VH-VL binders against Rho GTPase-activating protein 7 (ROPGAP7). Designs and how they scored, part 3

Target 1, 201 residues: Rho GTPase-activating protein 7 (ROPGAP7), of Arabidopsis thaliana (Mouse-ear cress) (q8rwq4r167to367)
Amino acid sequence: LALEDIDGSPSFLEKALQFIEKYGTKIEGILRQSADVEEVERRVQEYEQGKTEFTFDEDPHVVGDCIKHVLRELPSSPVSASCCTALLEAYRIESKEARISSLRSAIAETFPEPNRRLLQRILKMMHTISSHSHENRMNPNAVAACMAPLLLRPLLAGECDLEDDFDGGEDNSAQLLAAANAANNAQAIITVLLEDYGSIF

## First folded at step 6 (VH-VL; framework fv_lecanemab)

Design f12 (from c1 with heavy chain G33Y)
Fold by ESMFold2-Fast, scan of step 6:
Structure f12 (fold): chain C 201 residues (1-201), chain A 122 residues (1-122), chain B 112 residues (1-112)
Amino acid sequence: as target 1 above (201 residues)
Amino acid sequence: EVQLVESGGGLVQPGGSLRLSCSASGFTFSDYYMHWVRQAPGKGLEWVAYISSSGSTIYYGDTVKGRFTISRDNAKNSLFLQMSSLRAEDTAVYYCARGEWFGEYDYYMDVWGQGTTVTVSS
Amino acid sequence: DVVMTQSPLSLPVTPGAPASISCRSSQSLLHDNGYNYLEWYLQKPGQSPKLLIYLGSNRASGVPDRFSGSGSGTDFTLRISRVEAEDVGIYYCMQALQTPYTFGPGTKLEIK
């Protein structure tokens, strides 16, 4: 129940997403600038103890990190390994028009409905932030860089079908290049989903 | 606390003009779409107009197009409705409301003022 | 313009009983993004309207869980699982899919 608690009320994640959409659009470096880890952990604990609403006077960077905390702590990635593979295959299509169409199809046809709704909800918040980049300095690439590792965890962990692996390399440089390519692919995929949000969702 | 307070209502003759104001407090006014909604005595709600957060996108209900102008001053946290060529059927309580966003195009009205009464009569 | 209709227009209810209000739109309110752009508002006597439900089924902050919204496309229902005295008022549905936004005529809920 990522977006709703069992009683049907908005979850901690949903409330945090709404807060960022409402109060985060003018905050420079929102989602990129980290808050104090102890403040984030304290705020998560306060929710568990009954402080279930985010008020207007909360620190937006703390709330942003609460979103990241929830996504990091999810038992399974918002996007499964097989769904990551589908997105990566669609993204690798060289034709822009075919790429967007394939990404739309991969999401609509491959993703379980709860995963699709979760990804769309998070991307909506990210899209809102990036649409105010003139004020917050967070364009689609910047927002994607912050969030992609949390949304496409299997891609970063090497659980997706990456045919470009450097199998013969005992060199740390080859390993760093492979890791950088995975991170770049994750960021690029999320960037396309943000830039073409209205065409894909 | 989040509040919207309307003012400027009153008695006006048919063909006259009035300017309604709505003062916002307790939130960042410039982040929100704003709406005007009216209610004639003993009747239902009628959506009048909305204005985007920047003021660049504006839409009107069919009954008021060409006669009413919605505007905002983000520096003063204020929303306005300039009403001209007023008719007896414009008699209503006028509410301002904040447009909260969830879907790409949905600006649902989560906070409402108490309303200001406009009476158009000779 | 999208025309909104509600049924019943008058709804007398015994305290503690469930209640249902229907809303119909002349055009589908289901967007390609998967959401139904339908909202429910409650206006208690002498008060301003208050948001109850947005995007068809999502409860607004502070709205008790005894309220629920359901439906898709052109047919929507607001349900109250157990009506309380404080629920008296006029219930309006509204479409926000296309401009101009349009309200239903309202349903007056009264205690028997």
Scores: ipSAE 0.000, ipTM 0.430, lowest interface PAE 17.5, mean pLDDT 84

Design f4 (from a1 with heavy chain Y50R)
Fold by ESMFold2-Fast, scan of step 6:
Structure f4 (fold): chain C 201 residues (1-201), chain A 123 residues (1-123), chain B 112 residues (1-112)
Amino acid sequence: as target 1 above (201 residues)
Amino acid sequence: EVQLVESGGGLVQPGGSLRLSCSASGFTFSDYGMHWVRQAPGKGLEWVARISSSGSTIYYGDTVKGRFTISRDNAKNSLFLQMSSLRAEDTAVYYCARGEWFGELYDYYMDVWGQGTTVTVSS
Amino acid sequence: DVVMTQSPLSLPVTPGAPASISCRSSQSLLHDNGYNYLEWYLQKPGQSPKLLIYLGSNRASGVPDRFSGSGSGTDFTLRISRVEAEDVGIYYCMQALQTPYTFGPGTKLEIK
């Protein structure tokens, strides 16, 4: 649904993703640098008023922020809490080869089809950007840092069903460390999905 | 009639500067991105620069980066190319061209071209 | 940068005969959206360039249907089914997938 309007035409999100793939690969800091909030809000409003196409002369940073806006406004995360748990369990496997195989299986076997298609589509754009890091200075880790919070929201919110999720509110330092570890895990998972995109999808 | 008219070309010495102008008429200038393309005598086409419809996004060809500045004034329906540190190899006819889009496509094809203005860099 | 090449560079054609011009890119011009970002321009003697074809195969407004573009990825062809006197000039392909946009060297079409 997120990628297609009800009449089957490409959605605002799909059109924005295509724009970034075509025009964003050589833009330094693409997906990291923020555009003015007012310009992003104006562009979203223009879409609602009939300017449904992104032209070649759009600001790539504005279009990048439009992607983030759509993902942030989704009623539920692109990746559910149970799917985040599956990804985190696969990621924790020490063998790189087994890790990649387990991530592939988790995505293929546990994700609902709409969530899998959405994640794959977004990662395809992200993979394209990170593959041009020499020009845009956005390597897989940098792209993952920008996008992971929008893709793996339940992991960052502590909603995943994890075995070691027992720190509770014992002290503030332990809680802050747990939050930092969750953010690092989200970024690391997305980084692996980008670096090994061709093996996983 | 949709039309683009360039001006400002002329003879300039190496190291000198020139400002080219392009006047647009017959369409809503502020809705279109614009390009500069040049052609050296007896040579092929070389893309020089592009500016978005609002003026916020700009790209240059590698040969002119740091020396040329593209700009526009939508209130005056005008496109500009400020050229500095001119070299003999910048001798060319300079064309302005309109970048167009159609509906579902993210095209930047150049559907309307001016007649060109000649820049000669010679001592 | 994407390097564009054309062949032949010189194309003498008998009036009324078909003509073909090849264009090759150093990198694929096929986008994930399914379109090839390849354009063809014609520069007639003493005139400014004119757009003929965009997105690989779409004729620009006012371009006769005897012109057609085809190809995908790195190999593209412009065909003229029946060459007329008004078709004389230099034909350029251009990639529009990434900046800097780059033109081919041009193919000069002349009547024999």
Scores: ipSAE 0.000, ipTM 0.425, lowest interface PAE 19.4, mean pLDDT 83

Design f5 (from a1 with heavy chain Y50W)
Fold by ESMFold2-Fast, scan of step 6:
Structure f5 (fold): chain C 201 residues (1-201), chain A 123 residues (1-123), chain B 112 residues (1-112)
Amino acid sequence: as target 1 above (201 residues)
Amino acid sequence: EVQLVESGGGLVQPGGSLRLSCSASGFTFSDYGMHWVRQAPGKGLEWVAWISSSGSTIYYGDTVKGRFTISRDNAKNSLFLQMSSLRAEDTAVYYCARGEWFGELYDYYMDVWGQGTTVTVSS
Amino acid sequence: DVVMTQSPLSLPVTPGAPASISCRSSQSLLHDNGYNYLEWYLQKPGQSPKLLIYLGSNRASGVPDRFSGSGSGTDFTLRISRVEAEDVGIYYCMQALQTPYTFGPGTKLEIK
């Protein structure tokens, strides 16, 4: 749904993803480097006013931030809380072969079709970028660090079904540790999905 | 060990051009993005331009866009700033600084700076 | 462009006393990856700037542990727990979240 407009034409997100795949692979720090906020806001507004095509002379970092803007503004996370839990459970399997197989099964068999297509499409762009890390300096771990919080929002928000231990808000240090662990898990999960993209999708 | 040395500064008239150079030694120059930063007499620091380690990505400050060109020659461990259409407001000490380190998440800071080269634009 | 402001602009300090410098940005410097792209630099009289702090709170190599950076989003602080004579100079914060990268106006730390 997020990939097509109501008339079936490619959406702003789909066009931005195609632009990054075509023009972003040789750009150092693509998806990590932030663009000028005013340029991003201008470009989003121009799309809404009918400038629906990206040209070759666009700033790739502006287009990258347009992708993040769309993902951040989605009404619901690309991956639901229950799907995040399924991914986290699969990721915790110690055998690498069993882990990859479980991640493949979770994505293929349990994700709603629109969410699976959206995740796969975004990961395809991310995989293309990380496959050119020698040119763009963005390996799978670096790409995952930039994108994981936007893809696995419920995991970062603590909405996944983990141990129900923490009750209060008094220990700021404990809260920071929990947030860091969630961020590390999200990055690690997305990193595996990128490194083994061909085996999972 | 690690060193950056700027050169090419001098007195130039308004509307003129000047080319600054920065020579790197003691590290693998091709692994790092590079910056130019300037400081007008008695004023604060102003970021001028950045070029990626490969030279494929370049950004400029708004005051110099269209007038200055940053470039690099990795085989010669050298960074350049070609300045054109110079104005009195471009009078400053120009520093080169090492930035982005290949493969690291902490790659947007300037950890090594040169001593600077002075550009004076006056009639 | 992101506008950076600093307070105070002039900071006279007695040797051995603590010092604190505030930096504010017109927009959040917190990236989706969880890092604040805020750096602190010190320029001693007649010298080039030197990196003190990167990514908000990380101390650069060789910087004494009496220097610390804190804050998130739009409000950041550089603290010196015990000021020494060698700390004299102008302190600049800088945002590296988006181009053009922008510096604060600087805070001049002087021994009184």
Scores: ipSAE 0.000, ipTM 0.480, lowest interface PAE 14.7, mean pLDDT 84

Design f6 (from a1 with heavy chain T57Y)
Fold by ESMFold2-Fast, scan of step 6:
Structure f6 (fold): chain C 201 residues (1-201), chain A 123 residues (1-123), chain B 112 residues (1-112)
Amino acid sequence: as target 1 above (201 residues)
Amino acid sequence: EVQLVESGGGLVQPGGSLRLSCSASGFTFSDYGMHWVRQAPGKGLEWVAYISSSGSYIYYGDTVKGRFTISRDNAKNSLFLQMSSLRAEDTAVYYCARGEWFGELYDYYMDVWGQGTTVTVSS
Amino acid sequence: DVVMTQSPLSLPVTPGAPASISCRSSQSLLHDNGYNYLEWYLQKPGQSPKLLIYLGSNRASGVPDRFSGSGSGTDFTLRISRVEAEDVGIYYCMQALQTPYTFGPGTKLEIK
C-alpha cells in the first residue's frame, strides 16, 4: 500500500510528502535539486531500520529524493498504461474547457480508486510546492518536469501508444521525435493537472 | 545572460498575415509562461496574449481574439505569434515578455522583456 | 474587462523632489489569497518596459529603494522618494487579476 502501511498508519511515502508540504515550500529548487546519493541511500536504509519519522531538521532535498526513490521502486507506475492513454486522449482535445472536463472525467471515472488516490495525493504536494514558486522558484511546469517521468512512466516507455501514432519507424530521427513528443506530452499533462488541481480533483 | 529577442516584423497589407518569433536564452524557457505586449506609435501598452509554460493555457486580448494565435516550442526555446486578418490598428512594436509566477492564480508578472519588433500594416 | 486609470497623465518634476502616481481599477484586484494583482512598469525613452513593482508593493530585482508601491483593492500609488534624471519615462500600472490583462494609459514623468 503506497500511502498506508497494512495496519493503516501513514507510509514512508505519505510521511515524506507531508514533510515537503510543511518544510519544503521555501526551499529553492525543491524537487529539482538532487541530494547526495549516499545521503539518500542512508536515509532510505534508516527507514528500513525503523527510523520512519522525518524531523524538521532533515535536508529537504534528501526527503524529495526519497519520494522519487519510492516512486521509482513501486512495482507498477502510479498511473497505469491504460490510464496514461485515457489522460493523453483527454489532453489532446483542442478546447481548453473540454480538455479540463475530460481530464476530470478520465481520472474520476476510469482510474482504479487506489491509483486515483495516489495520483491525487502526490499532485496535492506538487500543487503546494508550485503555489509557493516565488519563494522556491519551482513553478507548475518545473515541478511537472521533475515528477512527470515518475508518474506517467508507461507513456515515456512507449507502453501506451495510440493506434494512429503506431508507424514502426525505420528512421532514428523519427524515433527521437516520437520520444521527445512523449516527454513533452507527459510534462504538459501533469502541468495541466497542477494548474487546475482544484477543478480536476 | 537572460535575453529575449523578437524577429519577424515588417510591412504587410491590410488583411495579410505575419508570424512573429521570440528567441529565449540564458534561462530554462520551459519553466516560464510567456506574453506578447504591443505598443502603437505614440500610444500606451496593450497586452496581446499569454501562453503558459506547458502551452496548455492560452489567453488573448479582446482586439486580437480569433485573428492571432500564440504558440511555443520549448525544445527550441521559441515563442510565436501568428497574426492573420491584419488591420491598420495592429500597427505597433510587439514585445515578448517572460512571465514570473506567484500564488494559486497561475498568472505571471513580466520581469524580462525583449527589445521589440515593428509591425506596420499599411497599403 | 477591468478598466485601469492613472493620474496625473503628465508629471513634470524637479530633480530631487518626490513624485506620486495614482492608479485606479474598475474592480477590486485583491484576491482571496491576500494579494493585490497590480504591477507597475517603467518605459524609458527608446527602451522596452521594465518591471518596477509586482503584487502591489513588492519591488522587483534591481529596482532602487526610492521606488515604493502601496494601496489595496481599487486604489494604488507608486511613489518615488527622490526623482533622478534616469527616472524619466512613462509609468504604467497593470492588473493581472483576470484576463484580459489591462494597462493604465500611462503617466509621463519629465524633468522641469
Scores: ipSAE 0.000, ipTM 0.439, lowest interface PAE 17.1, mean pLDDT 84

Design f8 (from a1 with heavy chain S53Y)
Fold by ESMFold2-Fast, scan of step 6:
Structure f8 (fold): chain C 201 residues (1-201), chain A 123 residues (1-123), chain B 112 residues (1-112)
Amino acid sequence: as target 1 above (201 residues)
Amino acid sequence: EVQLVESGGGLVQPGGSLRLSCSASGFTFSDYGMHWVRQAPGKGLEWVAYISYSGSTIYYGDTVKGRFTISRDNAKNSLFLQMSSLRAEDTAVYYCARGEWFGELYDYYMDVWGQGTTVTVSS
Amino acid sequence: DVVMTQSPLSLPVTPGAPASISCRSSQSLLHDNGYNYLEWYLQKPGQSPKLLIYLGSNRASGVPDRFSGSGSGTDFTLRISRVEAEDVGIYYCMQALQTPYTFGPGTKLEIK
């Protein structure tokens, strides 16, 4: 399980998320600042070898990259292609209040329970970080920019069911523009989920 | 105008200590992260240290870890670099530089630099 | 640590001619957020360094439009469309993706 091991104990991901919530809120550039790739790989291996607890003296940037490593290595995206389509459709509603209501409904009604719980858990950590932007310099847009590609992978890959004005894949310039628009949409969607977290979850 | 002025450089013996200062004016010092960068005579730039706007996050270059300490006093608009166990290879012009916010992403680029202060480590 | 290399190390140019400087990193500087954490600095003789380009391709305030940055991942280029006498100096690339932040060795641009 993404958040729990088979015996019901907290997973590597869950422990890393808890660490960032407790020790990452005052760390400038948390989730943006990259740690040494070799240190991240070593820490993942240490967990597999029985170092299952993150202590207070761990490097928060290494732990942040451990979270990204886990999300990147997941067999399937936290948010499926159809769920990304539902989020994008809700996000495109012109009225702010209707948009928030539609995003809440899309998440509650279309997401499988495990995917909804995983997304909500990760957004809780991200919301905690962005709520301390005065200390860590990571506002909702900055946190969303770092995490959106890992959470909404199908949107960035062009796997959504909604028709786009672009017909990508056949023209390099059109494909680059479509990719940029997808990245902007992913960041914007996650930003709204963070800014209105209390209204949506 | 926005300005950074370094001071405290001079001649020091190997194994000695020296404290550099950087005075900021023309901007809200407490809103910006700060860097120290050095340049040995006739050599390239070497990043030395960074301190966040509040002082809570600090990074050092590998050559100075354990020997140099970066600190700041936001009430005095001042940045410091305490150097100990100085070696001949620490001989350089030391620049302080302001780290910059980039819109909605935090970035560490250095948009404002001081004129530098010279440190010579020699017997 | 990320190692930065530049080529050429010495670049004699004729006034008004274009110039290009290459920068390579030992690992990708492309962050998950889509930005390349690569900067370009110019140090004129006897002066402090000055920021030219940040995030790979964004010109810093006050920098003439004849300067441009391009590239992604591990390969980056700084271009000057028409070299002026005032452009003489040493050009440095720098990565800000991870600590310790590291500069390239510098490229000395001189007038022929």
Scores: ipSAE 0.000, ipTM 0.513, lowest interface PAE 13.6, mean pLDDT 85

Design f9 (from a1 with heavy chain S53D)
Fold by ESMFold2-Fast, scan of step 6:
Structure f9 (fold): chain C 201 residues (1-201), chain A 123 residues (1-123), chain B 112 residues (1-112)
Amino acid sequence: as target 1 above (201 residues)
Amino acid sequence: EVQLVESGGGLVQPGGSLRLSCSASGFTFSDYGMHWVRQAPGKGLEWVAYISDSGSTIYYGDTVKGRFTISRDNAKNSLFLQMSSLRAEDTAVYYCARGEWFGELYDYYMDVWGQGTTVTVSS
Amino acid sequence: DVVMTQSPLSLPVTPGAPASISCRSSQSLLHDNGYNYLEWYLQKPGQSPKLLIYLGSNRASGVPDRFSGSGSGTDFTLRISRVEAEDVGIYYCMQALQTPYTFGPGTKLEIK
């Protein structure tokens, strides 16, 4: 249901992704800049009331925040904890060629089809934005920084399989450092998926 | 080597004007936002101004707004700070620093700093 | 404007001992993207400032692992596990969440 409504029509998420691809490519800071919270809340409520069509004169920053709202509110992450672990293991390979090949295999072989399809669709929009970085100033790293926490939630939440899981006596600051390192890994993984989108998908 | 070199500092009288320059080398200047930060003698750091990589987004600290103008010339790898209506409290070492507030998160911070140029506003 | 405060303002430390500096912001620095827009800088005597920590807890390139940043929202801590002579200087936290960007007043770390 993430990309299609129950009747098979494009979902709110799919329509918002299409809007950003068509009207967001020349907007500086698209996906990074926040819109007015009240305008985003109003637009989400309009969607809930059946106004799922986006017109050309909508604020692209509001539509970008609508995408983030939908992803944030999903009951389960687009990428499961086990799939995050597979991506992280592939990403840690030192050779760029082997890394890309391993990421492709992890996505093709371990992801459930609906999750692979959702991730690929969102990355397609993100790839389109980063491909217009000359106009919008959002390169792959910048787009990944904005979106990675929403796509790889289990990695940020510490739900991915760890090589070693020792919780005895660690203070709060050490745990926060671990969370920040996980966020950096999430961004780095998504950055590779964007930079090598055509080789991976 | 990645470097930023400031110039243009000096002694100027109250009410006067001065233009600071910052020359960048060793990196693609047009990919980074730039900052000016100052430090009065014996005091802490004070952020002065920011300009995005394209020059389209500009921000100023409250103490300099309306008096200072930040600009850049990407073809010349140069950053500028035009200062007008100078006051004694503008006396400081002025640093240029590399960073990015829009877009690239890892260029968001000021990772490269120049050596500073001293501005003294006195009669 | 976001007001930044630091504690202590003066920190004499015995060589090899741990040190801790607190930074507090008048409003949350946690962005919806999950990052805390809090940075730590060190200015050694006679030198320009140098980045130590960005996005709350990430060490800048070349910064020794004895430095760590932690915290979220309004309360942040910089820790040095074992202070060395080369660590002497003034430590500043800075918020980069919104303009105007603001620095803390600085904490002077000195060897006893």
Scores: ipSAE 0.000, ipTM 0.431, lowest interface PAE 17.8, mean pLDDT 83

Design g1 (from a1 with light chain Q27K)
Fold by ESMFold2-Fast, scan of step 6:
Structure g1 (fold): chain C 201 residues (1-201), chain A 123 residues (1-123), chain B 112 residues (1-112)
Amino acid sequence: as target 1 above (201 residues)
Amino acid sequence: EVQLVESGGGLVQPGGSLRLSCSASGFTFSDYGMHWVRQAPGKGLEWVAYISSSGSTIYYGDTVKGRFTISRDNAKNSLFLQMSSLRAEDTAVYYCARGEWFGELYDYYMDVWGQGTTVTVSS
Amino acid sequence: DVVMTQSPLSLPVTPGAPASISCRSSKSLLHDNGYNYLEWYLQKPGQSPKLLIYLGSNRASGVPDRFSGSGSGTDFTLRISRVEAEDVGIYYCMQALQTPYTFGPGTKLEIK
């Protein structure tokens, strides 16, 4: 329901995704460059007050951050802890063909329909952006780096890691390394989903 | 070798205009975002403006919005800062700096700086 | 706007001694991509600023390993394990999370 309002009309998120697909493809650093937080919060508030359409002259970086704002504020992650575990398990398969097949199966068999639809919709926008990397300088890895932490929140929180949860609190540098490894895993998973979008969805 | 050289600074009266230039050499200028940063006499650094590698994305510091215009000419390896409605508070050394990237991320740090050009706004 | 503060503002150091400079931001600099958009710059007397550290803890090319950056969110530290005479100058932290990008007031490191 994140993509539509109660009456079935396109949601704020869906409208923002459509805006980025239409007007963001030629914007350098789209989804990476942060807009002013106050401008983002102002635009979200304007939507609540009835400014429900994005016009062509809106700042694409503000709209991109509106997407991130919505994803951060969702009550639950777009991809649940169990779904993250399924994706990570599939991603760890050494054979590329088996990996892609396993990712497709994990998504089709494990994901609740609303979560699958939401992830697929966001990846569609991300895939569109990365397909214009010569114009916007955002290839699949760059787009994944920006969006993966918002999509795979349980993986970053250590809730779905298949290894022992024993690293805690001993060394700040070890904690930073663990966080970087989690971020790299999330980015790598999303990168594969983008690069092989047509084979997986 | 990688180098940035600023020019165009000088003495100007309040309300006047100046155009600063920055010439890049030793790297593919069109691959990098560019910044202007200034430093008033005896004061700290103040970020002024940014322009992306293609020229499509531009940001300004609050003090200069509406008065300064950043632009670039990739064919000439040149960055510009057109300054208008100059004030005494704009007196500073102006540096151009290259925005660098790490892996898939870019323009978040300034790894190469010019020597600066001095702008003095005085009656 | 994000306000950056540094302490101390003046740091006299004996040659060979370690030095630490603190930087605090009025807003978390940790981005959704997992990186802290905090940088450290050194301006030596009469020279242009030079990049030391980017993304919180990454040492820039050509910077000696005696320099290190640490911290996350709002609290960051630049450490010099053994200060040398050529390290004299003003150290600035900077946030690059959002525009306008903002510098700290600077910390002047001097030899005693």
Scores: ipSAE 0.000, ipTM 0.438, lowest interface PAE 17.3, mean pLDDT 84

Design g10 (from a1 with light chain H31Y)
Fold by ESMFold2-Fast, scan of step 6:
Structure g10 (fold): chain C 201 residues (1-201), chain A 123 residues (1-123), chain B 112 residues (1-112)
Amino acid sequence: as target 1 above (201 residues)
Amino acid sequence: EVQLVESGGGLVQPGGSLRLSCSASGFTFSDYGMHWVRQAPGKGLEWVAYISSSGSTIYYGDTVKGRFTISRDNAKNSLFLQMSSLRAEDTAVYYCARGEWFGELYDYYMDVWGQGTTVTVSS
Amino acid sequence: DVVMTQSPLSLPVTPGAPASISCRSSQSLLYDNGYNYLEWYLQKPGQSPKLLIYLGSNRASGVPDRFSGSGSGTDFTLRISRVEAEDVGIYYCMQALQTPYTFGPGTKLEIK
């Protein structure tokens, strides 16, 4: 559904991902720099009105924001709460070789096929961008920072099974620290998936 | 090692239909976009159609739009071109070619071509 | 649609001599990322086309260093520093900036 429309025809997301892979690799700050909100909304509406092809003269930042818009509007996260928990458990393994192996196994064994396909497709585009970091200034860490909140939403929302001790539950400082730790973990997990993309997928 | 082989060409009458196939071997077919390019006898190259690695993005040349349909079957490492409402002007050698990338900007060019299959549209 | 033109259309060359082929596009092939989406292909007699140059100036794998591509925007050149008998064939430029992708008419290189 996310990659194909209900009738099996190409989706807006798939076309936007291909555009970024073809035209976005040498654009400085691609995926980080925001486009004008009205331009993004206009482009989404144009697609619904039959403007289904992306041309070379499209603004790559607008197309990047279209990808984020689609991911944000999905009814459920690309990665479920249980899958986020599996990724976080694998990520916490101290051995780098065992960590990569565990991440590969978690994705292959616990992800429903549609979620695995969607995550892999998005990471393919992200990996392509980060592979050109000397030109676009978007290394794996930078790409992960932009995309992790959209891909690992349950981890950011505190819905994973892995629990850390809290000072007082109602303490604003404890809540802020927990949110910062979740954001750091999400970014770190996606960074590893990008840096070791070929070993994991 | 890396190879594309076209088949399905032949003689057809104007208004007829024909399906071309292209079999890929020696590489992960599902990682690459694919093209059809044709060449009329004694003439230059004309780009016909493109299909992305997933099959979700498709483009056609103006002369074939509405008459030809490109498709692929990644499980069978096969590319297809369904041709309908054929005209004498469609007489050509049809080549399939590989062109898309996986992690590299430079992979989008057509680096692997088949040997071609001949389509003749004549009464 | 982008229209591609080439000159000369026929190029007789003495073996060992240099050769140059020009390609022009009806609109700029230079994209905002700084690259020219222009490719060169060679079709030898009785063979399928083969990639020579991509992104204006980059040699494809296996292509001899006597081949080079240059130019930007709308004006491009393919150069062969020393023509050999095996270089006989038809040379095509192609724009890959936007669909429909379009080829030039071809330049036939012949040994004189």
Scores: ipSAE 0.000, ipTM 0.430, lowest interface PAE 16.8, mean pLDDT 83

